VH-VL binders against Flagellar assembly factor FliW (fliW). Designs and how they scored, part 3

Target 1, 154 residues: Flagellar assembly factor FliW (fliW), of Carboxydothermus hydrogenoformans (q3adg3)
Amino acid sequence: MFILRLFSPAFGEIEADESQIFSFPEGLPGFSHLKKFLLIRHRDNSPFFFLIAIDEPEIYFILIEPSRLLADYHVELSCEQQGLLHLSEETPVLSLNIVRIPPEAKEMIINLKAPVVFNLQEKIARQIILDADYPVRYPIPLSKVKEKADAGTK

## First folded at step 1 (VH-VL)

Design c01 (framework fv_ficlatuzumab)
Fold by ESMFold2-Fast, scan of step 1:
Structure c01 (fold): chain C 154 residues (1-154), chain A 120 residues (1-120), chain B 107 residues (1-107)
Amino acid sequence: as target 1 above (154 residues)
Amino acid sequence: QVQLVQPGAEVKKPGTSVKLSCKASGYTFTSYYMHWVRQAPGQGLEWIGEINPSGGSTNYNQKFQGRATLTVDKSTSTAYMELSSLRSEDTAVYYCARDYYGSEWYFDYWGQGTLLTVSS
Amino acid sequence: DIVMTQSPDSLAMSLGERVTLNCKASQSVSSYVSWYQQKPGQSPKLLIYWASTRESGVPDRFSGSGSATDFTLTISSVQAEDVADYHCQQYYSTPYTFGQGTKLEIK
């Protein structure tokens, strides 16, 4: 069994199971040269995740599980998009959205237009631009995020 | 090959309005936001606003809100910016620019610009 | 609104010299800064995004650095084709704002 050890300027020494590494065949927008990322949940039952580039650990993204904050948010994939992600009816999938948390802000900004969809079985992920008219900059109060996160740990 | 094609130049009188076009090709038009940015002669770049071609939702720089209107025609993959109540200070090159997977990233492709001259 | 201030306004360099262009934000923009090159008569072209990531096809002599409020674009060995105006932009918060530009000339 293999354990990945990685030094991140933001997170220090990280030890993770190689099974938590996801392949991004097209990388991420602006980072097409980065094909492998480590996905770490901030803490048990947290809605927050960190996505860290294996080859350039100074590059990382903060992601959130949107269903915990927005009950009416639905990620509907076309047949083409499902094919690109190797999804079938029984495939376990995780959909997360990239967020920004401005300094001193009371709100975080979530990109609802372009979720990152993870195939948990085959360890492949892609950022998908949805056809639905979701905003790329959706503000949500940090107090609401904290409240929902605390409820999720119960 | 991604291209954003803007037509040449427009000359308008003060108080009138103008509607500038930006024709996109080489990518899925509805999957990327379109931004409008202007540059007055010898000056820096100024962001006007953005539109989501999928649903038509818009966000404007408050300086232009009420005067600028962004629209799209999905059937022709064309974005439009209408600017009303023109003043001589609106003389500038107007660019359209594509937003790579949302506004948190950057403007990866730009049109060649349309020179708008506002003079009496 | 976040104000982006570039320095110097203009500079002239000899071929092969290392050149450094500065960009300062009026408040923290984290790493959400892009650099654009605008050659005479042309539209802006993306060089650097996320403060330090080079756009595909951009020569490796171009590099970006910085975070929070202070950002730098470096050209390790300036070439004749690098004559242009260089613009920094924050995309941390709307309205997106640009610096006033730095004009690079070859002497």
Scores: ipSAE 0.008, ipTM 0.577, lowest interface PAE 8.4, mean pLDDT 85

Design c02 (framework fv_ficlatuzumab)
Fold by ESMFold2-Fast, scan of step 1:
Structure c02 (fold): chain C 154 residues (1-154), chain A 119 residues (1-119), chain B 107 residues (1-107)
Amino acid sequence: as target 1 above (154 residues)
Amino acid sequence: QVQLVQPGAEVKKPGTSVKLSCKASGYTFTDYYMHWVRQAPGQGLEWIGEINPNSGGTNYNQKFQGRATLTVDKSTSTAYMELSSLRSEDTAVYYCAREDYWSGYFDYWGQGTLLTVSS
Amino acid sequence: DIVMTQSPDSLAMSLGERVTLNCKASQSVSSYVSWYQQKPGQSPKLLIYGASTRESGVPDRFSGSGSATDFTLTISSVQAEDVADYHCQQYDSYPYTFGQGTKLEIK
């Protein structure tokens, strides 16, 4: 059942299950005071998610499931990073990356260096800086992404 | 594990229509776009269109708009391409091919159906 | 539509030779080019995507390079099993388009 009702300036009235709420012990860069976020998938077949701050719903992030766009992208966590996320053998995990769409841009920019890793069992998430040499700003043509999204809904 | 199974051959007369099938297995059918690509004898590959099996949304190469219709049956994990008003130049091998959601390239292909259009 | 032009149309090589196949786009496609191998009587198989990334399971003798309008597929040491048609594809813009193919034969 939908338990939470929020009003978001960007998304209107939102009803969401409590299971979609994640704790961010250190928040996100620039938003360390925000510790609880609602994770919503854009649509059933979309790689996009919205991460909305519970306490300040005007604050939200757009996230993407990178395996849907980039086959060579792999998230490998150190033992310390796994500990910070309370990961154990067979813990269900979701890894997403924050994207930015600048005003009037023809590209979206993915932060491949710092994925947001979600422990789906304990409802805790963190942005992890990977040891791998991935770019912080990886551009993908917005037209390619939008054309695929539009084709899926037409 | 992933398989896209297509019939081997189909023979049709000019002016008729054909409906070709592509049965998917080994993955979640609705998580991947399905594309249709043809290859005339001794020629290169030609993209016909794509379908999102989850939404039923389609996008076509303008060259085939009005003649090609892409559909899916989620209950059987089967994709279909119907091509109408057949002409001899439609003689080709027709492939279905899977796109890993928005990647743009095709990681698995069906074996292809040889469509022959002749009297 | 973006036109993809491959060269040469065909070539015959000796075992162990280096092979270079070219693909040119009529306008920039960034790095959104893939290469497919099609052996006689078979469906195409993905070799390279994103101009230079090798698909899992593809031998390391295959490599891709290029950006914008000029792309290359290289086979460092040709083997008998490499006899096939090779196709490049752009996936930057609709409609997706392929080159006409290059036929590789062994002498």
Scores: ipSAE 0.006, ipTM 0.499, lowest interface PAE 11.2, mean pLDDT 84

Design c03 (framework fv_ficlatuzumab)
Fold by ESMFold2-Fast, scan of step 1:
Structure c03 (fold): chain C 154 residues (1-154), chain A 122 residues (1-122), chain B 107 residues (1-107)
Amino acid sequence: as target 1 above (154 residues)
Amino acid sequence: QVQLVQPGAEVKKPGTSVKLSCKASGYTFTGYYMHWVRQAPGQGLEWIGEINPDSGGTNYNQKFQGRATLTVDKSTSTAYMELSSLRSEDTAVYYCARDLSYYDFWEGFDYWGQGTLLTVSS
Amino acid sequence: DIVMTQSPDSLAMSLGERVTLNCKASQSVGSYVSWYQQKPGQSPKLLIYAASTRESGVPDRFSGSGSATDFTLTISSVQAEDVADYHCQQYYSTPYTFGQGTKLEIK
């Protein structure tokens, strides 16, 4: 195991296992020059994750695990999309969605149309635009998010 | 195709209110935030506020809070901005603009209305 | 509020020259920056979003770069139709703010 140390303006000094580094072959839309990201769960059982660019740590994304909030949300990838992510039938996969929390808003906005799918075995990830008719902006009250997160510990 | 249609011009007296419209077509109206931006003659762009057409939730630039009110009518796919207590300094072109947040809420305003010239004069 | 400062205020270039427009944020805005082109009498048109992603239909000669506080818009070979005001915008936090604009003219 290696301990990665980096400084994030938003999070201060971060120490993380190098195994939490993921390759983004195409980067993220708008950030094609950034190919390596560190994925950190906010807390051991939190639905929230932070995705921090290794080469430019001032750039980060907030992600949420949608299965913990939305029972009817399903990520189904085409054969082509599975190929791009090197997925096989037994590959451990994590699917997260980028969220926006506007200043002074009472809602979190989730991009359900374009999840970020992580191949946990090969450490590669991509943001995938789904064929399903999911909204790009799905609002959820912050109070409801906190309630469901807290219920997970009981 | 995506279109945002605004009236060409409005003339109002100081102290009155105006309600400007922005009619959207060619996309799912409730799927994208709508922003309002103004530009005074010879000046830069100034953000007024945003509205989520699905929830009706709004965020305002504090400079306009209390004077600007953003609303939508889902049945006609129309967004509205009402501005009260008009002053001569409110003379500007007012734009509505759709928020491009396709991948990660990295917002670019990808489609803009033609703008409405609001003239506030005695 | 985050202040966006553009430089230069105006410049005149010869056809075919490389032009670089600068935009500085008063604090880090990550890569939450868009660039707009505005021709006289017209609405702004999105050129670049997320600092470096070119909007569909925008010519390859336009490119964006930068992060945190310093951003640039580059036109690799300026053409006559590029005469316009160019505005940068941060959308990292509300209120979203624009730079004062850079006016590009052809000599």
Scores: ipSAE 0.013, ipTM 0.533, lowest interface PAE 8.7, mean pLDDT 85

Design c04 (framework fv_ficlatuzumab)
Fold by ESMFold2-Fast, scan of step 1:
Structure c04 (fold): chain C 154 residues (1-154), chain A 119 residues (1-119), chain B 107 residues (1-107)
Amino acid sequence: as target 1 above (154 residues)
Amino acid sequence: QVQLVQPGAEVKKPGTSVKLSCKASGYTFTSYYMHWVRQAPGQGLEWIGEINPYSGDTNYNQKFQGRATLTVDKSTSTAYMELSSLRSEDTAVYYCARGYDEYTWFDPWGQGTLLTVSS
Amino acid sequence: DIVMTQSPDSLAMSLGERVTLNCKASQDVSSYVSWYQQKPGQSPKLLIYYASTRESGVPDRFSGSGSATDFTLTISSVQAEDVADYHCQQYYSYPYTFGQGTKLEIK
């Protein structure tokens, strides 16, 4: 029934169904006016995702699934934070972290302090600042990222 | 325990420069921004600027741009703020504070250095 | 620059009273507001971030609320140890700005 069509300067013509559209009640830092984002996985079984603003498609973020790279990374939400995301014990959840890849850099920088948590049932997401003392700028070698991304894939 | 250690006090004459230090411990120094904030006696807090210890990139409050210079020494996990052309109005407690990229709540704060600028 | 205005400038409360401190932004700052407690002779300490999230270790009598331009810090039952200056801060846009502070004293 409904297929969203967008033109992104970075990605060209994009087609997605409404299940990939998430509401961000507070937007994202620096972009509070942007309340709806399209979430797409880079490729099948990739740890990378792109989060593209529906209303301003030139604005996008690169996200990574941290559990695929960092076995000990654990997202613990307070009761208050779970309430803000409408989470119950049975709610399917996806937790991703924003990454930066500086020009000429040999490392990718992951924000482990503030994951973006997606309620897959209600299609609501928020960037949550964790109580745990995780780093905001966690460097990981690009070679290690490539290795992990390609592990067991074709 | 995360700590930011600053010297207690500095006394300088008008027209001179001062370089204040902030030594970090208990966390990965390059994973967090370092902010500088001052507070004149009996006044509110005023943001001076931020530095990314990983890249060395800085952002300044326009009021201090050209007079304040933020630097870091990664080998000693120490941040510095140099303030030039000192005036009596620069008399204040100067704090360093750990912060986040786009999420700049400040935690923890150093104990502050009281800078007195007098003739 | 976004101007943060706090009210009142000062107040004196009796032990156990409910205290409400206000912070108004001159522009929409979404929820990008934090509150700090500064006791005499000490550095500021983070109490609340993202308008309403209490920092770990902060007593539950402290709570934050509000969004856009109007923000409130509430102390449900004031204690003697709460004597301090309270500062709000926006981190929505550069330069980051603080309110002038509210001084809380016990009668």
Scores: ipSAE 0.007, ipTM 0.529, lowest interface PAE 9.5, mean pLDDT 85

Design c05 (framework fv_ficlatuzumab)
Fold by ESMFold2-Fast, scan of step 1:
Structure c05 (fold): chain C 154 residues (1-154), chain A 121 residues (1-121), chain B 107 residues (1-107)
Amino acid sequence: as target 1 above (154 residues)
Amino acid sequence: QVQLVQPGAEVKKPGTSVKLSCKASGYTFTDYYMHWVRQAPGQGLEWIGEINPSGGSTNYNQKFQGRATLTVDKSTSTAYMELSSLRSEDTAVYYCARDEYYDSSGYLDYWGQGTLLTVSS
Amino acid sequence: DIVMTQSPDSLAMSLGERVTLNCKASQSVSSYVSWYQQKPGQSPKLLIYWASTRESGVPDRFSGSGSATDFTLTISSVQAEDVADYHCQQYGSTPYTFGQGTKLEIK
């Protein structure tokens, strides 16, 4: 069992197993040099995840599971995009979207155009630009997010 | 209507410093990173650095590290770039430009008109 | 630092012609490339981001394509108002870097 130990300024000391480590072949915008990230769920049954750069733990992203908030949001990947992620019909996949919560804001902004898709079997992930005309900045009131979180697992 | 207003021109002598302003309007100032980019006459664009107006955190191009200082005044929605130890090679148009500071940011959606800085004796 | 190289340095086209402008990165930048139009005496204007996504309000004749190291901006039917310098930019890693620009003129 491989145990990762690292210190994050935002999260303190973290211990995680190898199954939570993902390779990002192209990194993320602004951070193409960061190729390995740790994915952790905020809390059991929380819609929120944190993606922490292993080589620079002060760098992290907040992600949300969009199906818990937006019933009409569907991630459909082209054959080319599926190939980039080594996906087949049998591959377990997780799709999350990066969110921004500006300081003192009453809304959360979700990037619906570019989900981060995780191949849970091969431990690779990529931010995929969808062909569908979803917005890059989709605001959701924080009150709606809290309501959905409090309602439990959907 | 997003607008970034910059002074038209500044003239400085070598060895001095300059502080250029960029006044933002038409959006929530603290929700977007502000970048500074310069363009020497007849040449391409060169990135100087970025600032997060909400927290004041900055990131600089190493070429300008120690000479450029980015700051903001949230009360007036104004961003500033101070450049010290000026040389004739610093003669350029200096732009401020807005980045949405969303996870896919790095592209600049609105630009100021630019300030022409002339450094000569 | 990632070096962005544009080609050609300048070109002159006839109205209605298809124009292709090239941009090469010294190392892979995935799809993290944007294109800007800069008319004489004006500031740059965003045309394309994420290599192929057209900014709101930009005419359909402008399109972007490419990935990794090779990118193109295409104008399907050039018009007089398209006279400008065109700049590509990578935002895959800091420092963000721009190409030297391509000058487009009409014959």
Scores: ipSAE 0.041, ipTM 0.676, lowest interface PAE 6.6, mean pLDDT 86

Design c06 (framework fv_ficlatuzumab)
Fold by ESMFold2-Fast, scan of step 1:
Structure c06 (fold): chain C 154 residues (1-154), chain A 121 residues (1-121), chain B 107 residues (1-107)
Amino acid sequence: as target 1 above (154 residues)
Amino acid sequence: QVQLVQPGAEVKKPGTSVKLSCKASGYTFTSYDMHWVRQAPGQGLEWIGEINPNSGGTNYNQKFQGRATLTVDKSTSTAYMELSSLRSEDTAVYYCARSEWLDYYYGMDVWGQGTLLTVSS
Amino acid sequence: DIVMTQSPDSLAMSLGERVTLNCKASQSISDYVSWYQQKPGQSPKLLIYGASTRESGVPDRFSGSGSATDFTLTISSVQAEDVADYHCQQYYSTPYTFGQGTKLEIK
């Protein structure tokens, strides 16, 4: 059992196990030097996740599970993209999208064009730019997010 | 290599409309938002609006809503801004600029050279 | 609309001096600020985004700081090629708005 402890300015002292640590071979845009991230769910049954850089914990991203908000959103990867993520038909996969929630904002902006795809078996992840015609900037009211999150707990 | 090419100048009469072009090259056109920004002589920058070339979705500065129309032609990687009911106050350099928008990475990193629009009788 | 106010309107500096340019938002905008350099006869060039992240290819002497309502662009050692107008922009909410600009000259 491996237990990681780190201090995040945004989240305080965090304890996590090895299963929550993902390697990003290319990092993320603007943060190519950061190769290891901690993925934590905001709370039980929440659609929100936080992705925290292990080497620089002040850097973090907010992610959302799109299937809980948008029934018609589908992440379809090319053969090349599947290869980059070491995916097979039987590999457990989690796909999340980065969101921006400016302070005091009434809406959240979701990047539907570039999901972050996690290989849960090999613990590697990449942000993938989809071939599909999805917007990079998809606004959704925060009230709608809460409504969908609450429905998902039933 | 990455480039946005705009015509140098346009002259129009008050009350007419103009359609300005911005031809992109050297990158995947549909992966970046395209903005239109103007600058009157000696003045600051004013944002007109943005278009997502992939979805066709637009957002406008309310000051220009109803007068400005943003469109794209994916086959030629060209963005357009049409401005109607022209006034002398619309005399300005009009820029197109792309933004790489991966959530936390907003910034207009590549700009066209600008088109000088002169509105006079 | 969010109003962006820059100060000073203009300044003249000697080569090698430290320069600070200010930008104030009429309401809290977190860190959603970009800075642009515009040389005479040229289009604007992105220097800083997200208040403090330097654009690729921009010299280390340029840095940005600030949050909420008060933002600063610093040039640690001004050079002759830095003569330009500098513009701040908020992208916290539409319409995106720019400050009036600060003109930097070398004396």
Scores: ipSAE 0.006, ipTM 0.505, lowest interface PAE 11.0, mean pLDDT 84

Design c07 (framework fv_ficlatuzumab)
Fold by ESMFold2-Fast, scan of step 1:
Structure c07 (fold): chain C 154 residues (1-154), chain A 120 residues (1-120), chain B 107 residues (1-107)
Amino acid sequence: as target 1 above (154 residues)
Amino acid sequence: QVQLVQPGAEVKKPGTSVKLSCKASGYTFTSYYMHWVRQAPGQGLEWIGEINPDSGGTNYNQKFQGRATLTVDKSTSTAYMELSSLRSEDTAVYYCAREGFYDTEYFDYWGQGTLLTVSS
Amino acid sequence: DIVMTQSPDSLAMSLGERVTLNCKASQSVSSYVSWYQQKPGQSPKLLIYYASTRESGVPDRFSGSGSATDFTLTISSVQAEDVADYHCQQYYSYPYTFGQGTKLEIK
């Protein structure tokens, strides 16, 4: 294991294992020049993750594990999409969705149409547009999210 | 006292739909999630889904996706579960159960259940 | 989906014996496990939540323990009125899932 040090305006000094770094061959929409991101779980048991650009740490995304909030959401990838991510049936995979929390909001907005799929073995990830007709703006009550995310914080 | 009142039984033919009710009393209806759980004869409990009576937001078990629809009527403090395209294997006791919000995420009160029999 | 597996499927005990019921999650559910008692012809009743917290009004002989993947419900001295099916449930992530149940009978 190697330790990476990074300063993020939003998170301060971060010390992370190099195994948490993922390559994004095409970056993310609007940020195609950013090819490497650090993935950090907010805290143990949290459904929230932060994806921080290594080369521009002021740029980060908030991601959520959808099964912690939505029972009927399933990520099904085409053969072509599985090829782009170097996935086989035995490859450990993590699928997360980018969220937006507007100021003064009672709800968080989740992009269910375009999950970010991580190949945990090869350390590559891509945002995939699903064939299924999921919404790009799906609201979830913040109270429900906090009930699951804030476990052990009292 | 908290009560969740459900009808005792319903009999339906295959291919039809049923709408089961759960009338709440003794608490603020919009302050608790309402869940639906079924139990086939001699089998375990199976979670169908939840509804937030305040917002109308729902979450469903994928197995019931497209067949189950959860709704509420705030004026009567009543929750409903509609199940479509009924099959014989939908024969079960259907329970409603309430779940609290932060720090009370457990099913503290259950309805007495409605026995749904699907037969021709 | 998280699979909850209970063991044993059924057991018969003598009055006053200590009873141990097990529940295993296919992945970590932290402490987000509840136990329910279901007597014949009745709806489930909450016994334990957050793995080890006893619900108000539940007799002291019932206790819960465990974390992550392995959970246990213990009845320190079984009584005749304890004849029931016992169900564990995880509420860590969606969909909420229950074990298949353990049937407790008296010899």
Scores: ipSAE 0.007, ipTM 0.499, lowest interface PAE 12.5, mean pLDDT 85

Design c08 (framework fv_ficlatuzumab)
Fold by ESMFold2-Fast, scan of step 1:
Structure c08 (fold): chain C 154 residues (1-154), chain A 121 residues (1-121), chain B 107 residues (1-107)
Amino acid sequence: as target 1 above (154 residues)
Amino acid sequence: QVQLVQPGAEVKKPGTSVKLSCKASGYTFTGYYMHWVRQAPGQGLEWIGEINPNSGGTNYNQKFQGRATLTVDKSTSTAYMELSSLRSEDTAVYYCARVDYEDILYYFDYWGQGTLLTVSS
Amino acid sequence: DIVMTQSPDSLAMSLGERVTLNCKASQSVSSYVSWYQQKPGQSPKLLIYAASTRESGVPDRFSGSGSATDFTLTISSVQAEDVADYHCQQYDSYPYTFGQGTKLEIK
């Protein structure tokens, strides 16, 4: 069902169904006033996603599915964090990390310390700061990202 | 080179308003949030509010809501903080500071040099 | 509002000593804590964010640790240029709040 029409300066006219809308009860740090985001996968089976603020569509984030790039990366949530996200053993969950691609960059910077965890059933999401010693700014060459992304689509 | 340039000092009488400026250069002005933080003499830092220069959207510390107004002029890459109904306890150094909105772990990476506001009769 | 309490209020150290500065939050702030260095007459400068991540250009003698309510900034071998006030800040929830600061002096 396609019921939302949104204009994004970065993406133009977007038509999305309500199942792609997620509530962020606490927003994101620095953006606590933004409580609703649209999650769009870049293309079928792509590791990349776009997270667009519904109330301020000029604000968007690029997210990546880290398991496609980093085999040793594991998102482990405490019982408290699982409770905040209404997660149970049966709940479908998606964990993505925000990436930054500076202008004219040959590298992508991944925030591995603070994944964004999505409850796909209840449509709520939160950025969780992990207890594990992961870097906030993890650089990876764009050529390596392209290779891994292409392998993932096959 | 990133620079946030603020005037050195302002002197105002109680009951008046002041509009402080922060001129940004060396980066894309609309790519970063701008925050305002003050520091009274010998005291800690106190957050006033934030503005998104691209949209004009603002969030305020409740303590300053109704008295503080944050605005920007995109054509000059300048952020402003207007504070009304000034009291002697508003005497402080007022800083602007930027936050990279593409890095969602929120921190102030560059600060202006600050404007000393003195409110006295 | 979340109250950030720093300890001690001030301390004097000898060159080369290990320094620990503490910051406590009145309620859990997860790891949404930054540390700033402020030298006399200067604006604050970012040292650490996300409780433990060092900002680019900051000497490796500075490190941060902690989570939830208890946070520590450590200087492994204090230098003369480290004389400053150090401020912790939480950005878990609005309004963002700072500790009162710890003044570091060299004896």
Scores: ipSAE 0.000, ipTM 0.517, lowest interface PAE 11.6, mean pLDDT 84

Design c09 (framework fv_ficlatuzumab)
Fold by ESMFold2-Fast, scan of step 1:
Structure c09 (fold): chain C 154 residues (1-154), chain A 120 residues (1-120), chain B 107 residues (1-107)
Amino acid sequence: as target 1 above (154 residues)
Amino acid sequence: QVQLVQPGAEVKKPGTSVKLSCKASGYTFTDYYMHWVRQAPGQGLEWIGEINPSGGSTNYNQKFQGRATLTVDKSTSTAYMELSSLRSEDTAVYYCARDRYDEWGSFDYWGQGTLLTVSS
Amino acid sequence: DIVMTQSPDSLAMSLGERVTLNCKASQSVGSYVSWYQQKPGQSPKLLIYWASTRESGVPDRFSGSGSATDFTLTISSVQAEDVADYHCQQYYSTPYTFGQGTKLEIK
C-alpha cells in the first residue's frame, strides 16, 4: 500500500495507491508485452476510467462502466472464464469496456463484445470475449453519456 | 472556426432581470455542455451553472439557484442565461464557455463576454 | 465548496526567465485542475487540463504539474506575449471553483 508516482505524457504526474495496480496475465490485444496497468476513475461519479500501462505510460486506454448507460447490458462469464479470473461468488468484480473517442467526433464507440473484467481482490484483469452476441463497435452520442451521468447524481 | 458570440454590453436597473445570449457556430451545438461564468471588475472567475443542450438538463452553483435560469434554442444554436432580482453586486462580465468533449469541467472555448452593468 | 488559492497575487519577470505560479486547493482534487490565461480585455484561454496536459496549440514553454492539493504552472522562458492574468480551476466537484488569479508582468 505505497504511493506510486508515474509520469504520463497524456496525464502528467500521477500519484496512485498500489491498490489501483492490476496484473494482466495476457496483456491486451496488440499489447501482450504490457502486464501491469494503473486504473484511475476520471472523477467521482464519472462512468469513465483510464487504464495506464505502468512500464510504458504513453500507452493508455479509456474505459467506461456500461451498466450506468445501458440497462440491457449484462456480462455473463463461462465457468472457464471465471476460473481464468480467479472468481468465486464472493469476489468483488468490476467490468468495464474499452471506448474510442475520435477527435472532434459526436459519439464514442464502445466494445460491448469484449469487456475488461477486474478481480478487485486479487488485482488481476482480463479482456474477455463474451458468448453473447454484442457488437464490437457500438456508438453512443457523447451528449447522451453526460445526460445519463447527470440523472445518476443525487 | 468554433465561435461563441455574445453581445458587448447590457445596462439594467436594480430589481429587474436580464437575459443574455450566446450564439454558437462551427460545431454541433448539442454535442457539448455549455457553461456560464462571470467575472466582477478586478475579481476572479465564478461559475454560475451548466446546461446540456441536447436534453436541457441543468446544474447550478447554489449561490445562483433560484435567480439564474439556463436555457437553449437548438434551432438557432443559442444558449441563454436569465438572471433575476439584479443587484449592483451582479455587475460583471458574463461569459459562456464550452465544455471539453473528453474532459468534463474544463472549458476549451469561451465567448467574448457581455458586460452587465447594474445601476440606477 | 472547494477553495482555490493562488500565489503570488502578482509577479514581474524579465524576458527569458523561468516563471512558477502556484495554486492550492482546500481539499484533495486529484489531478482535476485546469489553468487559463487571460489577457487584458480578453476572455480566458485554456492552457492546461488534467493538471499537466497541454491544450492543443499552446506553446511548449507552458507546463503544469502537481496533484491532490498543490499545483504549479511553469513558463520555462517568459516572453512579452505572456503578460496576462493566470487562473487555476478545480473540476473535481461542482460548483467548479477558480483561484483569484496571478498577474504576470514584464519588468
Scores: ipSAE 0.008, ipTM 0.519, lowest interface PAE 11.3, mean pLDDT 86

